# VH-VL binders against 2-C-methyl-D-erythritol 4-phosphate cytidylyltransferase (ispD): the designs that were tried, part 44

Target 1, 229 residues: 2-C-methyl-D-erythritol 4-phosphate cytidylyltransferase (ispD), of Wigglesworthia glossinidia brevipalpis (q8d223)
Amino acid sequence: MINHPEIIVIFPAAGIGKRMGYKYPKQYIKIKNKTILEHSISLFIDKIYVKKILIAINKKDYWFNKLSILKNKKINIVIGGKSRTESVISALKFVSKVDWVLVHDAVRPCLHKNDLNKLLKVINISPFGAILAAPIYDTVKKSYGNFISHTIKRNKLWRALTPQLFNLKILINCLKIITSKGEIITDESSALEKCGYKLNLVHGRSDNIKITYPEDLNFANFFINNIKE
Below, E stands for the ipSAE of ESMFold2; O stands for the ipSAE of OpenDDE; V2 stands for 0.75 times the mean of E and O plus 0.25 times the DockQ between their complexes.

## First folded at step 20 (VH-VL; framework fv_daclizumab)

Design f6 (from z3 with heavy chain T102R; at its last look DockQ between E and O 0.80; V2 from the best seeds 0.00; counts 0 for: pae E 2.04 > 2)
Fold by ESMFold2, look of step 20:
Structure f6 (fold): chain C 229 residues (1-229), chain A 121 residues (1-121), chain B 106 residues (1-106)
Amino acid sequence: as target 1 above (229 residues)
Amino acid sequence: QVQLVQSGAEVKKPGSSVKVSCKASGGTFSDYAMHWVRQAPGQGLEWIGYIIPLFGIAEYNQKFKDKATITADESTNTAYMELSSLRSEDTAVYYCARQGYRGSEYLFDYWGQGTLVTVSS
Amino acid sequence: DIQMTQSPSTLSASVGDRVTITCSASSSISDMHWYQQKPGKAPKLLIYAASSLESGVPARFSGSGSGTEFTLTISSLQPDDFATYYCQQHNSYPYTFGQGTKVEVK
């Protein structure tokens, strides 16, 4: 009879990382003798409120079983799908006995404790959930082919980050609705938006980067040194 | 380096209450469970309960549910335990202990110096 | 509640002796730890997960056991080892400790 929140964390990690140019999934590239995946998980592993960590991997993943993190009792593997959404849905089938789920990118190794804590405080004030986000500093342009169409006003625009925090029941229902309509989404928060739920926007740090391109490895290497608070 | 510093010894009459503090430094306070453990003179250790300051929610050993109230103040990085309706049997050293995690197991990695609470008429 | 029973309650030994302390759980557990406590001091983590040595703990300390029976061994007792030792389970609420074993000079 635990009264405090218990949370399951989902890492969709079934992608192959086409933009990185590697023959193996980018989450297994090492920075400071740990894989990007291990760095992304590390902040969650020792928290009493984290009941389990579900990692959705590719059915032909040959790299995960070599990681020492597999020995940790909190780590559980799920076979993901062809899309991020399918991978999250697959993981959600194994989630029970919690009210809250975090979804975190397998390739965001630079998350700070304070950002995670700010996000989790939303449990005290919202029945729905929240995402970490950072303001857009650069001018935003809409394109027309290879030309500028016009400038988008960046006021009130934010970059969506992860982790994203969701009420479990609501997330499951919204993902069922969105997939039944054949709609494509890029993050889980948009499923709740499309179902009419109001999610909190939590200001996170800009250095919580998603490793997408080869040059991001140098940034991540630098930022990982500065995660301690 | 995490350090836990507790408030000083207290002498109390039966039926009164006492509030013991535990101030944390050298690490994050809000995201780690802070436990309370007591030790009566010449006796062993008893787990009382814990709080996760981030959520402000405490869990208790059923034995102490009517005796102890555990709270936390994130602004001062301080956990508190209030003991009510004190009896002579409540005379003990009361420790705060931070929950650690090693080898997939939870444990108590940092301890306060202890606070002696003496209940006598 | 899982009761933890240590034996012996007091153990008299000389420097150089092999010391064995046992801890029995009332039901099967996996999350079991050993702490050392000196007079006037807080407990100190010694062995975690039944058999893993905490950093900075001398190799003369070892732990073993599983299920309901656990053992702490000091292979060659040193002057710094005279203390009280507690086993503790984190398997189920409420978390419980053994009664303690005082290791004292003969």
Scores: ipSAE 0.649, ipTM 0.856, lowest interface PAE 2.0, mean pLDDT 90
Fold by OpenDDE, look of step 20:
Order: C-alpha cells, then structure tokens, then sequence
Structure f6 (fold): chain C 229 residues (1-229), chain A 121 residues (1-121), chain B 106 residues (1-106)
C-alpha cells in the first residue's frame, strides 16, 4: 500500500530549438557527457514519489533513442504535437492513475532540489497546484517597435519557471477548455489561471535557467558543475 | 557522500519506550525514504518501516505496526524510530537505511552504524 | 509477504574457492539485491538488480537470476569475504530479507 503522493512528470520536448544554431535539438546538447534532457530527467527519476516520466518528442526526433536513460523503467516516450500545449496534452493521454502532475521544461537542467521540495509541499495546502517563479530584478520596459514606450513597475512581477505542479484532473479539464476556445497559452499554469483556479507561487532560484540561446550553455555548465553537485 | 549517524546504545526496562535517531549528512534528506531494519542477536535482518520526510508519511511492516513509530525532522535531517512497550524480544540492533536508486531499482544504499537496544529487567 | 529463502545457511570455504549462494523467492520479483554484513557492522550493498555490481565492489562478486531464483557468486574467495550475505527483495511491501548465509573459514 502506497500512502504518499504519486506524481507523473511530463517533459514537452518536441521543439526544434532553432535559436541555438545546432543541427540537432538543443535538449540533446551535452553537458558533462550527458544531454540537457538527461540532466533534466535526472532531477526527478530517482524520486520515490515519481511514478512515471513522460517525454513528448517530435515525430522527427531521431536522437532520443540514443539516450542511455531511456532504459529506465520510469521513462516513457510519446509523440508530441506542434506546440508545447499539444505536446503536454499528448502526454496526458498516457498518464497513470495519479493525482498530481509536474510539467518541466526539457531544457531546464539546473533546478535545485530545495526548490522542487518547496513546490511539492504545496500538495499539503492546495488542491490545485503551484509554480516555481522568480522575481524580476531588471527594470521592465514596454516597447513599440525598437523604441521604449514606458516603464512597467516590476513589483509583484514574476517570471514563471518550471516545474509546475498541477492536479491532474484539473489540468486535463482546463487544457480541454482552453484549447476548445482556440486560446494560446505559453505554459500550463495559464490554462488553470484562465479557468479561474488559484495557483500558488513558490519562489524559485534564478539559476533555474531555461536554455534558449547558445550563451545559456555557459551558465548551465557552470551551475551544473558548481551548484547541483 | 551521504552518511547516516545513529544515536548510541540503549538499555531499557520492560514496558518502557526508546527513541532512536538517525541523522543524515552529505545529501538531501527530505525526499528520500528512510527505512528502519532490525537485527536480533545472531539473527537475520527484518524490515520495520519507512518514512518520506518530505511528506511526513510513514508506512510499516504489519508486524511492527503497534511497536514502532517512525518520524522525521527535516530541519535537522534526522529520522526517528520510537519503540513502545519494550519486551526482551525487542532486544536488537536497529539500523536506519536510506532508500537509494540505481538504474531502475530502489535499494538500500546507505546504512547507519546501528543502535543496540537492550531490554532487560 | 514475499518470503526469501537462502541456501545454504552456512558454508565453510577456503581462500581461493568458488562460492555460490542461492536465494529463492516465494513469488516472482524484479528487484533483488545482495548485501554483505560483517560482525558488528551494518550491511553493505554488493549487487543490485540481480546482476549489477555496486561501485567499489570487487569484480569477483557477481549475481544472476530472475523470477524466483537468484544466485550470488564469489569466483575466488578472499580473506575479506568471510561474512554473512543477505538477499533482499525490493519488489513489494513489506520488504524482506533472506535468512542469511554465513561464509566461514574451512
């Protein structure tokens, strides 16, 4: 008998990553002899509360099958969609009977364990879920064309990070509603937000970066080598 | 690397209680299950139960359901096991053991040094 | 509960001998591990997942088996190997150990 929460982790990993300039998707770039994707998966794979990991990949992805981590019993590959949201939805079709789901960026390998634990503790206080988020320290400008329009007050502004924790049923339902309306969202939390659910905001470390540009690899290398280990 | 350090040996009277501690260092504590295993003198190993400190949830071998209470303090990275209504047959070395993960398997990768609990009149 | 039965309970051997210990499970399991315990010490992980050698463990140790039958083998017994060995299933609660096999000097 299992009395602790069981969680499924979803990695939307169907993006090509054109901005990196590589001939293969950025999630397969190696840091310390492991791909970024493997680093990200390793954040969760050994956790007792993680029942399954679903990785939504592109149908034209011919790199994932070379990963040694795929031998792990928890890892399941699914075919993603044309968008992040579609990929998550695709993955959700293969979920087991659990109450909670984590959605994490495949290219966010620098997550700190303490942040993850803080996020997971929200299970005890919310039936809906939470996201990791970081405050904005830089002055925020609104632009028109290549010019500054005005300054936006940065107080109470946060950058949404991953992982994001959701009640499974609520996430499924909200995504169905949002997609049926033709609305476009940038993350899954936006779906719940639009559905009227109150999600918790959990402070996360700023070094939980999402690798988007080549220069981010330098940061990721540094953080993985000096902080996570 | 991870180290588990247990509290010292205990000598107790029948009917009393004892609480053994297991302090973890060198790694994360909260999200790994900590197990307790006993070994009576000259006997084999017997699994008692475990706790996931992150959620504060413990589960037990049915045999020890009324004997052992497992708790954890995240602030000190310490797991506890309390044994109640001690009897002579509770005399044993008690080990804490972390549930690790290798390949695709859970296992006991780190062990405490053991705590001898002697119950005698 | 899954019962684990080791054979033999005790074996006497000499340095250099090939030693084989068997462990039988009352039902089919996927997670079998072997531990070594010396007097006054905690058990130490030797083999995990039936056949994988734990880091730092000498190559003379090996494991095999599946389903309900498992084997630990020491190809050439060394002085440091005299100890008690336990099989353990991590497949189902409650976790259970074999009764142990004491390897002693002949």
Amino acid sequence: as target 1 above (229 residues)
Amino acid sequence: QVQLVQSGAEVKKPGSSVKVSCKASGGTFSDYAMHWVRQAPGQGLEWIGYIIPLFGIAEYNQKFKDKATITADESTNTAYMELSSLRSEDTAVYYCARQGYRGSEYLFDYWGQGTLVTVSS
Amino acid sequence: DIQMTQSPSTLSASVGDRVTITCSASSSISDMHWYQQKPGKAPKLLIYAASSLESGVPARFSGSGSGTEFTLTISSLQPDDFATYYCQQHNSYPYTFGQGTKVEVK
Scores: ipSAE 0.874, ipTM 0.929, lowest interface PAE 0.6, mean pLDDT 94
ESMFold2 (binder alone), look of step 20: mean pLDDT 93; pTM 0.941

## First folded at step 21 (VH-VL; framework fv_daclizumab)

Design e1 (from f6 with heavy chain E105T, light chain A49S; at its last fold request DockQ between E and O 0.78; V2 from the best seeds 0.00; counts 0 for: pae E 2.6 > 2)
Fold by ESMFold2, look of step 21:
Structure e1 (fold): chain C 229 residues (1-229), chain A 121 residues (1-121), chain B 106 residues (1-106)
Amino acid sequence: as target 1 above (229 residues)
Amino acid sequence: QVQLVQSGAEVKKPGSSVKVSCKASGGTFSDYAMHWVRQAPGQGLEWIGYIIPLFGIAEYNQKFKDKATITADESTNTAYMELSSLRSEDTAVYYCARQGYRGSTYLFDYWGQGTLVTVSS
Amino acid sequence: DIQMTQSPSTLSASVGDRVTITCSASSSISDMHWYQQKPGKAPKLLIYSASSLESGVPARFSGSGSGTEFTLTISSLQPDDFATYYCQQHNSYPYTFGQGTKVEVK
């Protein structure tokens, strides 16, 4: 019997990334001869406590099978849904024999090991889970049409990052409740918070960026060079 | 490059205990399994167990469960193995070995230099 | 427990010889590796996943086999290759090694 935590990592990767304007999904754009998706996975692949990695891909995804990472025994494909939430739910159907799951964006290739380790230490102090997050740097404005409504106090505001760590049973139950109410969420932590669970914030690095716009590729290329530091 | 440096040789009396250290450098310590393997004089290799320092939880070969205690100190990047109730049969070279990953398989990619523990009256 | 049995236990050979060492597993395995150990030194990884060469290992070393039967081959023995060789399974706890094959000068 293994007594240390075993974890399954879920990558919702069924999105198309329309903001990028590329002819194929943004997670398959290459930086230094590896796709963004492969960079996002690479930190997890060699960890003994990672039992499986589940990649939820678009049903019309014709690019994933060309990746060498598919040969890795830890990598498993599931067909995702029309939303991030549906993709995570689809992957959760194949999760068993673990108490904890990580959900990580397919387009966050710049995660540092120390941030992942800080997040995982929450297993020892929380029955629920935690997210990586970073403070907001810029002044935040609420809009009213094309005008500034007002400035929001940023002192207690955080950018939600991934990976996010969840108790498996709680995540499943909260996602079931949220979808039964027809609610739309942007990350899995909001499902737990809407169900009244208190998740920890773990201070992560600001360079753990999500590639969303074309200019983010230059930042990711720079930050990937500095991952080992 | 990962390097594993172990503590020096020990001579112990039967019934006593010994604590062997393994200091890692040149790579991340907390998230990789650190294993212990022993080799009695003129004999083969026996796997003892491992620890993942991040979680502080060890796993053991059942043969060694009551003999060995494996711990880690993240602040010094050092794994430890304590052997209790020493007997002459415990005389061996004790290696630490880091678990690596190649292709889709785990293996021992880096080894310490070994620590000779001699148990004699 | 998966028992790993090597043959022969000792092998006498000369520089330039083709050397083969076999390893049998008591159950079918896929995570099988070969290590080299010189006297007074720690083991060193040679071959992983039965047939994949570790970086920096000379091309004269090769591995083959699957299931329960595996072979390590040295195509032309060099002076540096006189050592003890161990097969090892990493499929199941407890991880186990073969008893070793000592390659000696004739």
Scores: ipSAE 0.659, ipTM 0.863, lowest interface PAE 1.9, mean pLDDT 91
Fold by OpenDDE, fold request of step 23:
Structure e1 (fold): chain C 229 residues (1-229), chain A 121 residues (1-121), chain B 106 residues (1-106)
Amino acid sequence: as target 1 above (229 residues)
Amino acid sequence: QVQLVQSGAEVKKPGSSVKVSCKASGGTFSDYAMHWVRQAPGQGLEWIGYIIPLFGIAEYNQKFKDKATITADESTNTAYMELSSLRSEDTAVYYCARQGYRGSTYLFDYWGQGTLVTVSS
Amino acid sequence: DIQMTQSPSTLSASVGDRVTITCSASSSISDMHWYQQKPGKAPKLLIYSASSLESGVPARFSGSGSGTEFTLTISSLQPDDFATYYCQQHNSYPYTFGQGTKVEVK
């Protein structure tokens, strides 16, 4: 009998990462002889509470099949959609019967284990879920064109990170609702938010970066070589 | 490198209880299941149960469900196993073992040095 | 419960010998591992998933088998290899071990 929570992890990985300037998707850039995607997967693959890992890839992705980690029995590949949301929705169709799902960026390999654990502990206090988030320390400016419009007060502002933890049924339902309304979201927590669910914010480290620009690779390299180990 | 250090040998009277500790270092403690295995003198290995410290959930071999209580303290990275109503048959070396992951399988990758519990009148 | 049965229980051999230990499971299993235990020490992982060599383990150790029959082989026995070896299934609860095979000096 399994008495602990079972979680499925979803990686929306159907984007091509145009901002990186590479001829191949950024998730396949290597750091320390492993792709970024492999690093991200490795955060979860060995955890007893992780039942399955679903990776939503682009239908034109010809790089994923070269990864040795994909031989792991926990890993399943699915075809993603035209957007992050569509990719997550596509993945959810293949989810086994579990109560919880984690959605994590494929290019966010710098997750600290303690943050993940803090996030998962929310299972005990919330039926809905939580997200990792980091406070904003920089002054936030609103722009108009290439000019500053005004300064936004940064108190109580947080940057949403991943992974994000959700009750599976609630996530599915909320994503259906927002999709039917034609609403566009940039993370899955926004779906629950729009549906009226209150998600917990769990403080995460600021070095849990999403690799977006080439300069982010420097930080990722540093983290993987000096902090993760 | 992960290391598991267990508490020292115990000598107990029948009917008493003993609590063995297993402290982990060199890795994350909370999200890896910690198992307990016993070995009677000159005998083989027998699985007792395990705990996932992150959730504080323990599961047991039915044989030991009334004998062993497994707990964990995340703040000290320490797993515990308490044995109650000790009998001579409980005399054994008790090991903690971390459940690791290789390839696509779980296994016991790191072990404590063992704790001898002797039950004698 | 899945019973694991090793053969032989005791094996006498000399340095340089080829040693073979068998393990039989009462049911088909997908997760079988081999451990080495020396006197006064904890078991040490040698082979996982029937045939995968654990990092740091000498290449003279190998494993094979599937389903219900498994084999551990030491191609050329070394002085450091005199120990007790256990097969173990991680397929289903409760986890179980073979009774052990003691490899001793002839």
Scores: ipSAE 0.894, ipTM 0.938, lowest interface PAE 0.5, mean pLDDT 95
ESMFold2 (binder alone), look of step 21: mean pLDDT 93; pTM 0.947
OpenDDE, look of step 21: ipSAE 0.768; ipTM 0.901
ESMFold2, fold request of step 23: ipSAE 0.553, 0.569, 0.561; ipTM 0.842, 0.846, 0.843
ESMFold2 (binder alone), fold request of step 23: mean pLDDT 93, 93, 93; pTM 0.946, 0.947, 0.947
OpenDDE, fold request of step 23: ipSAE 0.892, 0.889; ipTM 0.936, 0.935

Design e2 (from f6 with heavy chain E105T; at its last look DockQ between E and O 0.83; V2 from the best seeds 0.00; counts 0 for: pae E 2.1 > 2)
Fold by OpenDDE, look of step 21:
Structure e2 (fold): chain C 229 residues (1-229), chain A 121 residues (1-121), chain B 106 residues (1-106)
Amino acid sequence: as target 1 above (229 residues)
Amino acid sequence: QVQLVQSGAEVKKPGSSVKVSCKASGGTFSDYAMHWVRQAPGQGLEWIGYIIPLFGIAEYNQKFKDKATITADESTNTAYMELSSLRSEDTAVYYCARQGYRGSTYLFDYWGQGTLVTVSS
Amino acid sequence: DIQMTQSPSTLSASVGDRVTITCSASSSISDMHWYQQKPGKAPKLLIYAASSLESGVPARFSGSGSGTEFTLTISSLQPDDFATYYCQQHNSYPYTFGQGTKVEVK
């Protein structure tokens, strides 16, 4: 009787995050008594269209089992790889039969619901998928060494965000092809691009930040306190 | 806090149609399923169907597939249920109920106040 | 369809009594909830996932069970508890309710 889209959400979370300077992975840093990972999971876990959540963790990750949210029946833990892409591929081996997959950074807890909804609306107009993206407002410089080479025109340039929405079969196929060629991709959308698929760009809010450096925690804390219901 | 407010009571003749509304406030509307449940006088609860406004897709109890049509307007956070070819047996209080999620399960966490639909000649 | 059968249909009790209502499912389910309904009002969630108490619900309410057999218990019936109670499965479509158990004054 189910006619609505079913989506699997994948969190590549096998990175160590050494740039943060913590003794544990950055996804386990707490904001408002919840880990960043829990915040990110909470964005999706209660959605009727989310069938399963796959979290690809490091085999040496001994922190995840301490989180109560990970006992939720929608959540499945898998062992990731040496790279983000490998982790996604590892997760894809455990997917159920669904039409769509969302790939979301484990350390991007500030996603606005409206942005997610806009992204999901693409299901009605594209068989391939879409990504959230934000425009670049700063002047972009190309460098050589420690010097400025030249200025790059920033019109029509976008920063890729997550989540990214893909047709499951297409994603699997594209990743197989691209990886078999020995090509390295920056994100899954790049794989589809290389395979010749046109993905939609959906404008996302700039406060959908990816926590990478310690200073990002201040922003994340602020945004979580102001945008979450 | 989420509130569901339904339209007022209706009195209809057999063979006519009625459309009941359910407006949601205090939360998001589009990505939560809205269900409809009826209760005949002195009887129990019957699940009619639901809609996910985000996708505009509705599903129905087989019993009501030819009776009820469920729609939603995201711009007004309102769900609708239209009942066609009304009969006396359709006399009931009709509830909208939001599908929430907790304890790894879906449930009906918020309900409208109900709309009485009376069908009489 | 999953049929939900409650027992008893009507229960007469006094304030302070221990009240037990049972709900049987025609097949094994993992998502069982209990609702309370008073005359002229919408159902109210009491227990979810068989045994979890909804926020704001008094501790005298409890739920137990698994598989096909479930129980709602009121440890000490209060005047505010006279109502009709429904079990409901959220396991599979179509969602179904028990026929209800009316708890009335003895």
Scores: ipSAE 0.736, ipTM 0.893, lowest interface PAE 0.7, mean pLDDT 94
Fold by ESMFold2, look of step 21:
Structure e2 (fold): chain C 229 residues (1-229), chain A 121 residues (1-121), chain B 106 residues (1-106)
Amino acid sequence: as target 1 above (229 residues)
Amino acid sequence: QVQLVQSGAEVKKPGSSVKVSCKASGGTFSDYAMHWVRQAPGQGLEWIGYIIPLFGIAEYNQKFKDKATITADESTNTAYMELSSLRSEDTAVYYCARQGYRGSTYLFDYWGQGTLVTVSS
Amino acid sequence: DIQMTQSPSTLSASVGDRVTITCSASSSISDMHWYQQKPGKAPKLLIYAASSLESGVPARFSGSGSGTEFTLTISSLQPDDFATYYCQQHNSYPYTFGQGTKVEVK
């Protein structure tokens, strides 16, 4: 009989990594002798309130089984789907005995403990959940072909980051409703938004980057040095 | 390096209470479980419970549920344990210990120096 | 409710002796650890997960066993090794310790 929150963390990791140009998925690129995936997972492994970590991989993933992290008792593999959302839905089928889930990108290796802690404190004040986000500081332009259409006001705009925190039952129900209607969603938080739930916006650090382009590897290498205690 | 520094020894009368502190430095406090373990004179170690400071929620060994109250203050990186309705059987050294994780297992990797509580009529 | 039964309660040994301490669990466990405690000091982690040596612990210490039966061995006792040793399970709530083994000078 545990009274504190217990949490399951989901990593959608079924992507092929087409934008990086590597022969293997980008989450398996190494920085400081660990894969990007391992860096992204590492903050969660030693937390007593993290009951299980579910990693949704591609059905043709030939790289994960070579990682020593697979031997960790908290790590479980799930076969993902064609999309991020389908991968999360697949993982949710194996989630039980918790009220809360975190969804975290497999290629965000630079998360700070303070940001995770701020996000988790929302459990005490919200029945629904929250996301980490950072303000947009650069001017945002809308394009028309190869031309600037106009400038979008940035003072209310935020970059959505992960982890994202969700009430389990609400997330499952919202994803079921959205998919039954055939609606297109961009992330899991938008499913709750479309169902009318108010999610908290938690200010996170801008250096919680998603590894997307080759140049991001240099930034991640630098930022990882500033995270580790 | 993590260090845990506990409050000094206490001498108490039966029926009173005592509050022992454990201040953490040199590492993270909020997201790791802080445990309390006691050792009566000439006896072994006995687990009391823990708190996760981030949530402010404690868990107890059923034996100590009505005896001990565990709290934490994130602003001072300090965990506390209060013992109520003291009896002579409560005379012991009380340790705080941080829960660590390695080899796919939880363990106690850092310990405070201990606080002797003596209950004397 | 995993009971840890440790033996012996005390043993007398000389420098250079091989020392063996046993610990039995009432049910199968994997999160079993050994701690060393010197007089007036807090316990110190020695061996984790039955057989893994903690950093900075001399190689003369070893742990073995699985399931319900575990052994701590000191291959050649040194003067610094006179202390009390505890086994501990971290598998199940409530976490429990053995009663301890005091290793003292013969």
Scores: ipSAE 0.641, ipTM 0.857, lowest interface PAE 2.0, mean pLDDT 90
ESMFold2 (binder alone), look of step 21: mean pLDDT 93; pTM 0.948

